# VH-VL binders against o60147, part 70

Target 1, 175 residues: o60147
Amino acid sequence: MLEKNKYLYIFRHIQTNQVLLSQGNVLKKTALFQLPYPLQKPVAPNGMRPAKLRKDHWVPLLKVEFPNESMFQSVFMQLLNYRKYRSVQPLTSDLLKLPIPVRRRKIMRQEVPNTIADLADILNKEKFPENSVRLQLSDKSDSEYADWPPSVQIDSEEIKLSRGFREKTTVDEAR

## First folded at step 19 (VH-VL)

Design vm1
Fold by OpenDDE, look of step 20:
Structure vm1 (fold): chain C 175 residues (1-175), chain A 122 residues (1-122), chain B 107 residues (1-107)
Amino acid sequence: as target 1 above (175 residues)
Amino acid sequence: QVTLKESGPTLVKPTQTLTLTCTFSGFSLSKYGVGVAWIRQPPGKALEWLAHIYWDDDKRYYPALKNRLTITKDTSKNQVVLTMTNMDPVDTATYYCARLRYYDSSGYFDYWGQGTLVTVSS
Amino acid sequence: EIVLTQSPDFQSVTPKEKVTITCRASQSIGYYIHWYQQKPDQYPKLLIKYASRSYSGVPSRFSGSGSGTDFTLTINSLEAEDAATYYCQQYDSLPLTFGQGTKVEIK
């Protein structure tokens, strides 16, 4: 349990490219609260937050191992804040000039790289010890979305997590 | 480590065509969200964006200079080339190439070359 | 095009003092503004991205704020090495544009 608390997992929705943060490799229902409200700038169609978590719709994007839970918590909260801030900002004028379907596609494409960039930015600020943070990506090329500080050691092996979760949860039992 | 370096003539005569090459390393211009831009700065003046090219070969130009500018990339060589036709003394400036980070919304220039001073004179 | 107007054009400041540079956009640009520092005879360096996010390696004395049309770059305690010209730049829409620059000199 304690080991689980130092791991950040980021999941990507297979259709909408929305991103969810998770402490540990089990995606919890409460993670849905990370998604924007319907009236906010949406990544998902119509900006709707799903009523239920469909774990099978989420694939792992990356895994980060921190030295301890405290560091994890700090980064986790900062990630949420960065995302929240971005979500309440208006779209660029250039995007607004585009037809809605095109705009949606572009918006959907930016969440993954933005999240990765956010993570790198946060880690750059935190100034953790060299090679103290281990980063593993489902797609190694995704590391190129950001410049990583010396604190980050990028694992050459891609993560091989199943969709949504690795163990049964109460949410799963309710299905 | 990301680096960019501008190369080309430092002296151009009026009406001639300027060709500048940006050679970069430490990143690939094939990855989504990456671009390379050209920005110039006349002596003692402000910065002026000229053009940039994205990973997908999409190109953008400063409208007032669009008819004079051509930007191309060779991903295999990690090079971006800018051509500017009909040079005039007013085009005398330090020309920079810079890496653009862009994720289908907004972008910034996080790495710059040292710049190359191009003087247009008869 | 979006016009960025910086204020002031020039500041002469004593070390350790607070420096404030403003950038006003001709239209609302959200938070899609970035700040660059250019020291004499050097290339511009990114300081702040998206109005308030410090770039890697930037000293903590630099900060950015603002949204919409009014933005501010702040140097909390000016150091001698901060003598430079600072530029705001927008990427709300093409063409990309820069402010006219603010030159900061040390008294």
Scores: ipSAE 0.761, ipTM 0.898, lowest interface PAE 0.7, mean pLDDT 91
Fold by ESMFold2, look of step 20:
Structure vm1 (fold): chain C 175 residues (1-175), chain A 122 residues (1-122), chain B 107 residues (1-107)
Amino acid sequence: as target 1 above (175 residues)
Amino acid sequence: QVTLKESGPTLVKPTQTLTLTCTFSGFSLSKYGVGVAWIRQPPGKALEWLAHIYWDDDKRYYPALKNRLTITKDTSKNQVVLTMTNMDPVDTATYYCARLRYYDSSGYFDYWGQGTLVTVSS
Amino acid sequence: EIVLTQSPDFQSVTPKEKVTITCRASQSIGYYIHWYQQKPDQYPKLLIKYASRSYSGVPSRFSGSGSGTDFTLTINSLEAEDAATYYCQQYDSLPLTFGQGTKVEIK
C-alpha cells in the first residue's frame, strides 16, 4: 500500500521503428547506448545508432505499470539483456542472402514486435499476481505480437500523447 | 486459449489428392508474427516439415514436395488448407498443423493440433 | 539442406540421473535451434527455443546450451514423466529440418 507504482516507458523511432527503453517518461541521451554499434565488417555507413538523440523522433510505444520497484527492476534488466543478447548473434543464413539495405530495414522493422514478444516472454515466466501489471499501448493491435499471462491487464485506452508520455497543459492546448 | 484442429479424410487411395484443413482460434493470422505450418510424422519416424504460410501470405514449401503441395489461408474463417496431390503409401503419416511464431528472422512451433492420421492404401 | 544429427538415438536412464542429448548441425546455425518433447501417442511440445531459452511452463530441470554447430539438451534429474522422444529443429535456413530424434526411457 505505501509503494508508489513504478513505470516502464518504451519509445519507438518514427521512421526506423527502433525501440528504446526508459525508466522515466522523458527519454535521456544515454538511452542511445541501448542501440548496437555497426559490426566490424563493412556494413552500411550510417550504422544502426543515431549520432544524437532527437526527442522529436521518438514517440510512445507502450507503458507498463508495476506495483513495486522489485518487479520493475526484474523486468527492465531482463529486457535490456534480451536486446543485448540479440545484438551479438549472427544473422540467419536466409537473412544474409538479402541486399544490405533490405536486410537492415527488415532487422529494424522487427524491433517493435521483438521487444513486445520479449516483454511477454519475461512476464509469462515471472510469478506475478493476477492483474498486477497494467499495460497501455499506443496501438492496441500491437498486443497481438505476443500471448500475455493472467498477470497482465491490458488498458482499454490507447496512449494518445503527441511526443511523450506527459499530457499537454491547458496553456499548450490554447489556440 | 490458442487451439488448432486438423480436419479432413483419414483414408485416401494412391494417386488421390489429400486436402487437410487447419481450424484455429485464440490468435489472428492477419497480424505480424504468426504463421501456420503443416508437419507430418510417419508411424515411428521423425517429424518432417511440409509447408507454412505467414501472416503476409508468404508461403514456403519443402523443395522435394513443392510440385505436390499447395498451402492457402482464409483469415476470415481462421483456416489454413493444405492440398497434397498424387498420394502414395509412403505418405501415410500423422499430419499436424502448428502455429509458427516468427521472431528474430526465425521461428518455432509453440502450439500444435492433435494431429490426424492419414492412411494411403488401396 | 541442413542436416541435424542427434546423439544418442536411444537412452535408458535411471530416475534422478542426468540425461544429455546432443544435436549437431551440418553447418553453423547460430542460435536458431529449438527443442521439442514428444511423449508416446502425443503431439510434440516446445521445451527450449533459441538454443537456451526455456519455454513458459517447462520444468527447470530442462536446459539447453550451445551455438554454431553443437547443441545440447540436458535433463538435470530425470523424472518418470520425462520418458519421451526429443527432437531438435532449426530455422537458420529453409527448408526447416528436424533431427532424427532421441528416445529416452526409464530404466
Scores: ipSAE 0.737, ipTM 0.859, lowest interface PAE 1.0, mean pLDDT 87

Design vm3
Fold by ESMFold2, look of step 19:
Structure vm3 (fold): chain C 175 residues (1-175), chain A 122 residues (1-122), chain B 107 residues (1-107)
Amino acid sequence: as target 1 above (175 residues)
Amino acid sequence: QVTLKESGPTLVKPTQTLTLTCTFSGFSLSKYGVGVAWIRQPPGKALEWLAHIYWDDDKRYYPALKNRLTITKDTSKNQVVLTMTNMDPVDTATYYCARLRYYDSSGYFDYWGQGTLVTVSS
Amino acid sequence: EIVLTQSPDFQSVTPKEKVTITCRASQSIGYYIHWYQQKPDQYPKLLIKYASRSFSGVPSRFSGSGSGTDFTLTINSLEAEDAATYYCQQYDDLPLTFGQGTKVEIK
């Protein structure tokens, strides 16, 4: 790829819809540290860290191409901070009134949209040049979870699983 | 760009039914994470949330007014309609529609219409 | 239902001075609070979401803080165009509720 371009890779867990961020196209084992422990039972599916990284359980969600390292680092760190801050909040009182199975389903459905919304919020606040950031999704309809600034060009082609990300884990840092 | 606009009568008599239409553009109400809400503000008073409807047709109402309110959507027309029965002079207010953004099991109102003043008097 | 109590109800402030507005919730609401600005005869505009996240296009002089029951909106250096009524709003639980408002005027 171009020597000044930098990529953000986002993965989704096939069962829990948990999300992991990576600067490489394979997940590192240390990426699991992005997942917080649950604050309270029984919110385990979206808050519980798996004991080990199962490569076949994490599929591509999206990737973002930045023209330089500085833009990438700014967005990557903000996205991690958004998620960390969200993860330490108590569940809403409204959620706690729901039967546990309904509550779990509702929480599980939110992590992908929440992550995409966070990404868009960060990009809308940044003053990046028009069309300087290229976004590619595994499912183009997922772009509908947010409003995108003029700086973002959404690729018309979806990520092809066999040609997009690698599901292999390396020992390199995930941040 | 996102816009919302309220339309409907500006004067109603006590006991009549108010029907307000919110017509919006620049977003689809069929997309995950969006809703449209109705919020009113009596002259010189604070804001009061009345109801909202989400992309999946989930509807929420202010409990004390639930028996007087009905919110519906027509996604193909980009419209949300609020019906409020048995109007009373205390319901005189500016009525706003606003886009509700769903995030982390909560939500906020990022874009508002200009509002429409509805006066309830004989 | 959750009551949001703002303080003060009113303040008159000279330009360039700091404005602090508090919002106190009747129960813990995490970070599920948002702040709006309403200028005279205008519709409300979002300033801060989720306690401390500035909405896009909002001047850097606006900031928010707090968690649980006590929240603060700060205007670090008041500008003339900031004369408005400010509202906090929660969505921790239904019904969604707003504070009573804090009116800020230029002295």
Scores: ipSAE 0.756, ipTM 0.865, lowest interface PAE 0.7, mean pLDDT 87
Fold by OpenDDE, look of step 20:
Structure vm3 (fold): chain C 175 residues (1-175), chain A 122 residues (1-122), chain B 107 residues (1-107)
Amino acid sequence: as target 1 above (175 residues)
Amino acid sequence: QVTLKESGPTLVKPTQTLTLTCTFSGFSLSKYGVGVAWIRQPPGKALEWLAHIYWDDDKRYYPALKNRLTITKDTSKNQVVLTMTNMDPVDTATYYCARLRYYDSSGYFDYWGQGTLVTVSS
Amino acid sequence: EIVLTQSPDFQSVTPKEKVTITCRASQSIGYYIHWYQQKPDQYPKLLIKYASRSFSGVPSRFSGSGSGTDFTLTINSLEAEDAATYYCQQYDDLPLTFGQGTKVEIK
């Protein structure tokens, strides 16, 4: 259990590029609450938060190994807070100039770069020991979305996670 | 490590065209969320955004100068070029190139070149 | 365009004192404002992004706050090396715009 608790897994939706954070390699349905609620942003489209978790629609984005659970929890909560904060801020006027709501929605769902940037920002702030955090990306090029502090060691190999989960749970059986 | 450096003429005559090149390293203009901007600063004055180019080659210009400005990128060379036509003494300024980080449908300039002073004089 | 008005234009401050610089936007810009420091004869450096997030390497004495139209850059305890001109910049809308700058000098 302790081993699972020090691992952050981030998943992205294969169609919308929305992002879900997970403690451990099993994506829980409660993770959906991370997604913007339609009423949180004025132009947030209905359905930005799916009613049900389709784990097969989520692929691994990255894996982060922390030295301990405490560090994991700190970063995890901060990530959630950053996302929440963004979700309640007004859209930029520049974005609102886009005449097509669908296009705005598409942009709003681009959480992969934002999440990675947030992660790097948080890690920069935390000032963890050098090479104490191990980052593995499904796509190595995604590391370019941010500048990483010395605390982060980026693995050369890409992660090999299955979609949404690594182990079957009761929730998985209901899919 | 991210670095940017401006290069080009430091003296331009009125009505001539200024061509500045920003050569950068430590990042690529091929990845989402990255851009390069040109900002100028007349001596003793405030900063003025001129233009920027995004990773997808989308370009933005300061409206009042749009007809005079052209920004282009060569990703393979890690260069961004700004051309400004019909230079006037009022355009005398230190010209900076800076990396634009696009985040949350907004952006900031996290790394800057040292700037190059361009004097427009007859 | 969005006009950013900084206040004051100039401050002469004793070391170790608190410095407060305000930036007011002509319209609500959410938290899409950034702060830069420019020392004499140097290029601007990013201090704070998105109103309150410190850029990497920025000393903890620098902080930012605000939302909507009113923003503040605070130097909790001024150091001699902090003598510079500070600029706010918005990316709520194009064109991107800067404040007129606030020059901070050391007494």
Scores: ipSAE 0.823, ipTM 0.908, lowest interface PAE 0.6, mean pLDDT 91

## First folded at step 20 (VH-VL)

Design kp11
Fold by OpenDDE, fold request of step 21:
Structure kp11 (fold): chain C 175 residues (1-175), chain A 118 residues (1-118), chain B 106 residues (1-106)
Amino acid sequence: as target 1 above (175 residues)
Amino acid sequence: QVQLVQSGSELKKPGASVKVSCKASGYTFRSYSMNWVRQAPGQGLEWMGWINTYSGEPTYAQGFTGRFVFSLDTSVSTAYLQISSLKAEDTAVYYCARGPYLSYFDYWGQGTLVTVSS
Amino acid sequence: DIQLTQSPSFLSASVGDRVTITCRASQDISDYLAWYQQKPGKAPKLLIYDASRLESGVPSRFSGSGSGTEFTLTISSLQPEDFATYYCQQDYEYPTFGGGTKVEIK
């Protein structure tokens, strides 16, 4: 019998660098609900939720394999709510002094490192067995955004996904 | 063993309110979403919405806004469904159901029959 | 909302029969589909998740297949305890259920 889902996928938007958590390698429409503000436009602007899911606008950031479903679900819910909590916190005075477009861009640029840091923090608290969690990144340098506990084994191979995202191009890498 | 145990059947008059409880056990309560599903007599299943067991934030499906309220008591791993201003059309069996975040439902309560009759 | 259309709505079969139920989605939902069994007076029971994954404890005579917009639940050899109503459910968007298929004894 096959085990239930124990994989966490994280995607980033190629333009806004917004982050979505996914329980599968194909994004669901419900993933968009992680974004705070609904919009009529199908393209995801900074800090806003598009009306439609354009799977080709999202690329994989990382993949995490957990020992079992229960551990995965625990981490997933925590990570989801960490992000939500952060999104509703009052903005700092420094950010409020910036024009709205500049502010949004600055916030969005921190989504990837913040998410990675959150994941590491959650895993540190969970204290899973040594090398029981396998982490694959699309960019290995992204692992440097956090200190990882002994439970995490960083894979030497980058993630190779083919579903629910657009393949990286030179232009995408420059973003 | 994962279990969801709901409160007993209810008989109410139109205009009254009812509160159904769903007590969870055998797993980490905050790790899974809690969903509510309605089934009118002889009819199919209808998803009413869900509550984030970690944050307590409820989300209601279309048609279940206003008179329906999801709530939690995390200290006893219990979810609640409150229906106010009851109507005859609210007569149904109400299920709580556990599942991954906005996914399928792997464990169900036994259901609570709410009958609204004058 | 995504609409799920099950067919047939009613099915008469005998013990030992191969039974197939179909579920069609109004749009592509990938493999985000589940199947449930419900007996009278009882809560639904999860049979299949992610279109083809068998839930723990469910007999191997149950199987699910399909992706995109077309899905099927198959019972390879119908048993007496399998007479019930079956529902499909999608989780690509907010959850919705099919109308159900009642499997009755012939």
Scores: ipSAE 0.858, ipTM 0.935, lowest interface PAE 0.5, mean pLDDT 92
Fold by ESMFold2, fold request of step 21:
Structure kp11 (fold): chain C 175 residues (1-175), chain A 118 residues (1-118), chain B 106 residues (1-106)
Amino acid sequence: as target 1 above (175 residues)
Amino acid sequence: QVQLVQSGSELKKPGASVKVSCKASGYTFRSYSMNWVRQAPGQGLEWMGWINTYSGEPTYAQGFTGRFVFSLDTSVSTAYLQISSLKAEDTAVYYCARGPYLSYFDYWGQGTLVTVSS
Amino acid sequence: DIQLTQSPSFLSASVGDRVTITCRASQDISDYLAWYQQKPGKAPKLLIYDASRLESGVPSRFSGSGSGTEFTLTISSLQPEDFATYYCQQDYEYPTFGGGTKVEIK
């Protein structure tokens, strides 16, 4: 008996460290809409949101198994909202002093720790049973960006797959 | 137990407006996206867009950015489709459909026939 | 915008027949494809999601396969209740539907 999706997949960009949230182990093109861009400025395709999805540029950051699909969907929708909230906040004076390329790099470098902290914040507010949420990271030290509730069990093994989150979906490649 | 119950059929004149409701039950309303799908008589299915039930922010498919408005009343777990300045070409069955964020549609309303004629 | 081309548009079959319906995508959509059944006057019903995952309560005579750009829905032994119109739908990009395949009694 297969359960509907109860897994959150989070990817990191290999160069910029931007983050994408995914409901599947292969990114959808629409995932790029999670990356905000200023509307008023000319936005190059390579700014903060690329024009196309380069699947070879996105690697596993972490995977979360939830108790069921409904709880996964609740957390997923909340995480998306956290990202949107950050995208509309005024930039600090310190950031505004920086040249635009430096500013962008500093903002992008915060996406990994911010996303992990946001996930933990949501999980601390939820009432999941003890050890019912399994977290697996590509770099286990990234768990140190947050304080995790008793509901979270951090897998001792890191994600070691050479190509994404292959274990959750097998696609027929014949013909 | 998941159900989407839509408002009844509508007969309208060109230039009028209509508001179709879709009441959800049996699940956490804000955890799943709400989509609107159009089917003209004898034709296929056409995705009109969706509304993020957590934030209330709508997204419209190409061709549906003008006279079509999606909205929510989360206190009664209900989504709405409003069509203004109705045209004869708007005659169709309108479905609400829920699903994971921008995904497949696992539950559908029964459909609402909107007929626009003189 | 991703176009889905279903074939055939119509097919006529007898109870017990094996039926195969094809959906071709204009670009690689991985396994992000769903299949729906729609009977006259009724809402569509989800049969298959993620190309090959059977929805709960759907008979095992329905199966889906494919990835990338070519997908198939197969009904291994057609039953009287299977005469309907079938649609594919991709969710790799903003959702789009195929044109439909009407399965009629011969």
Scores: ipSAE 0.599, ipTM 0.833, lowest interface PAE 2.0, mean pLDDT 87
Fold by ESMFold2, fold request of step 21:
Structure kp11 (fold): chain C 175 residues (1-175), chain A 118 residues (1-118), chain B 106 residues (1-106)
Amino acid sequence: as target 1 above (175 residues)
Amino acid sequence: QVQLVQSGSELKKPGASVKVSCKASGYTFRSYSMNWVRQAPGQGLEWMGWINTYSGEPTYAQGFTGRFVFSLDTSVSTAYLQISSLKAEDTAVYYCARGPYLSYFDYWGQGTLVTVSS
Amino acid sequence: DIQLTQSPSFLSASVGDRVTITCRASQDISDYLAWYQQKPGKAPKLLIYDASRLESGVPSRFSGSGSGTEFTLTISSLQPEDFATYYCQQDYEYPTFGGGTKVEIK
């Protein structure tokens, strides 16, 4: 009756703009291992891995419906690999000139645009049928971080929070 | 159809090593995680860890760091479990099991009995 | 690690009986729980995932329910082929299994 999961869920941290990829609409504790820093650090503006998963700090960024589970799993594993690869790359000379707190904040603020661009890059390389991949965003302007292939249909409706609004800090923190 | 076929049973002496293979077919190997689960005689199931089939990066459960090594040959869609310095307590059935990333296990190999005795 | 406690460890029942097995987690795991059936000498077989989702090819007499810390597997009308050991498994964090419940014919 119900098909196995074919939905990608991507969450954004309300304070740091860190990103987590998820196979379900509720984050697992193991999702924190996607962040490059050890679990012992608290959530910080500089992109540290939180000591614990606080579900009220993570809000939907986007949701993708794929044609089937196999295609979803292929994209999910590739996207995880893009994030890992980026995390081990040497920093540019421009970034190295910045004070460490400023450098980390700048890197963290690129998490959303980088993740969206990576997703689109993967989808452009895949040969899915036209309009077979449905993309829904919490903020439709975020679609502008990438050029989407014909396979992607961007939903006109933004993601709405279930049973209310818990919007405290969804934009980059003040300096 | 998804199938995981493991290598045959092994009888080993303490101190030896063993390498169990798990050949996958019927799906895109790099799209699903490969997990190893052990079951000692008369006991329950114990997750040993997993290997990311896309990157080749293994993760070991607590207590399975050291003598246990996960590896892949993606050209033949095969995962391997190597156990070195075998002890009598390693006597168990070892299963490979695939699943979504850090999730449930929807397909299992038939199991490989490793017996370690003097 | 999240501890999963299954009860009962052993259950004797007749064909046609309604059977309920429980799995309690030491921590809130949302609905990230799976159920497996294992017969002697065989690999485990996935029955239920995400607490209540029936795996393809599994008979509709099997059902799962629960969320948070308490979960149940129910067999609405026990059949001869259902005598086996049943395991729960959480995937909220690194996987762990319950101790198992052996279901035997009375």
Scores: ipSAE 0.676, ipTM 0.852, lowest interface PAE 1.5, mean pLDDT 86
Fold by OpenDDE, fold request of step 21:
Structure kp11 (fold): chain C 175 residues (1-175), chain A 118 residues (1-118), chain B 106 residues (1-106)
Amino acid sequence: as target 1 above (175 residues)
Amino acid sequence: QVQLVQSGSELKKPGASVKVSCKASGYTFRSYSMNWVRQAPGQGLEWMGWINTYSGEPTYAQGFTGRFVFSLDTSVSTAYLQISSLKAEDTAVYYCARGPYLSYFDYWGQGTLVTVSS
Amino acid sequence: DIQLTQSPSFLSASVGDRVTITCRASQDISDYLAWYQQKPGKAPKLLIYDASRLESGVPSRFSGSGSGTEFTLTISSLQPEDFATYYCQQDYEYPTFGGGTKVEIK
């Protein structure tokens, strides 16, 4: 049986630090649908959901290789829904005390650590085999946002930053 | 081993409602998106939308809002398509199709023919 | 929405022939394209995903190529069971299908 996609890519916006999940090393326009509708029309770099995908505004945050497609799909769907669940939760009293622009920026800045923490939490619950999941980060320090289960092997090499996409490698082509 | 089994053909009058079921088996139901695709007689394939099998949130393609409702019963790994206020132009085969999140469709139901006729 | 234009709409061929079907996208969709085979009265069957990846169980005579806006499905040697309608589908945006190509017996 031929292996299907088993790679998760996560991108971050270079200005807002918003996060997008991707099943490929090139962002799809549908990735923008992960972002909430803005309360007010803003310019794309400051907006919640841009009308157009500016690939050059997004850089890779991390790459995850799973043992197989089924495990990848399971984690992807969970991660997607974890994020969505948070986005619809009521704002905390502390956030409500802040002006809207400040509040928005603060929320966006937490997307990266929250997403990483969610990923770790999901993987902890899945209890995959030891060292069966390979995690590669653009910044290794980002791994400190979570405690990782034994199933996760953090790559010693950082991924090279590339706006809008991750250049295909022989490993990536085996998705 | 992955299977999507849909309910049988339906014959309805204009203005009536129909509910098509799609029972999934052989995989983790919540790990893949469930999509609905329409095919009118002798015509091509039309993506109607999808439902998030994890959260139950539906998303409808343009042209399939209002009278079309996607729903789930996760306890039996079943997705549903309900069409209300049926019109003659709704006559088509309706497919449920599994796939990764907003991607391709690797497994399909056998299709359900819905005929709307006076 | 992204429009996919398939060519030709109809193709007559014989067993053993090399068959090529083209799918053109109205904009760059990278390699986010799939190909399906559909026989009368049956559900579509996935053949190729991500432009060139062969679905499990699909004969090796099927192949996909292309990236960006132009894609091709090739059947190296047409078999009797290959007479069907073929559809391309993009998933760069919300999914859309091409108009289909019916491969008929010459």
Scores: ipSAE 0.868, ipTM 0.940, lowest interface PAE 0.5, mean pLDDT 92

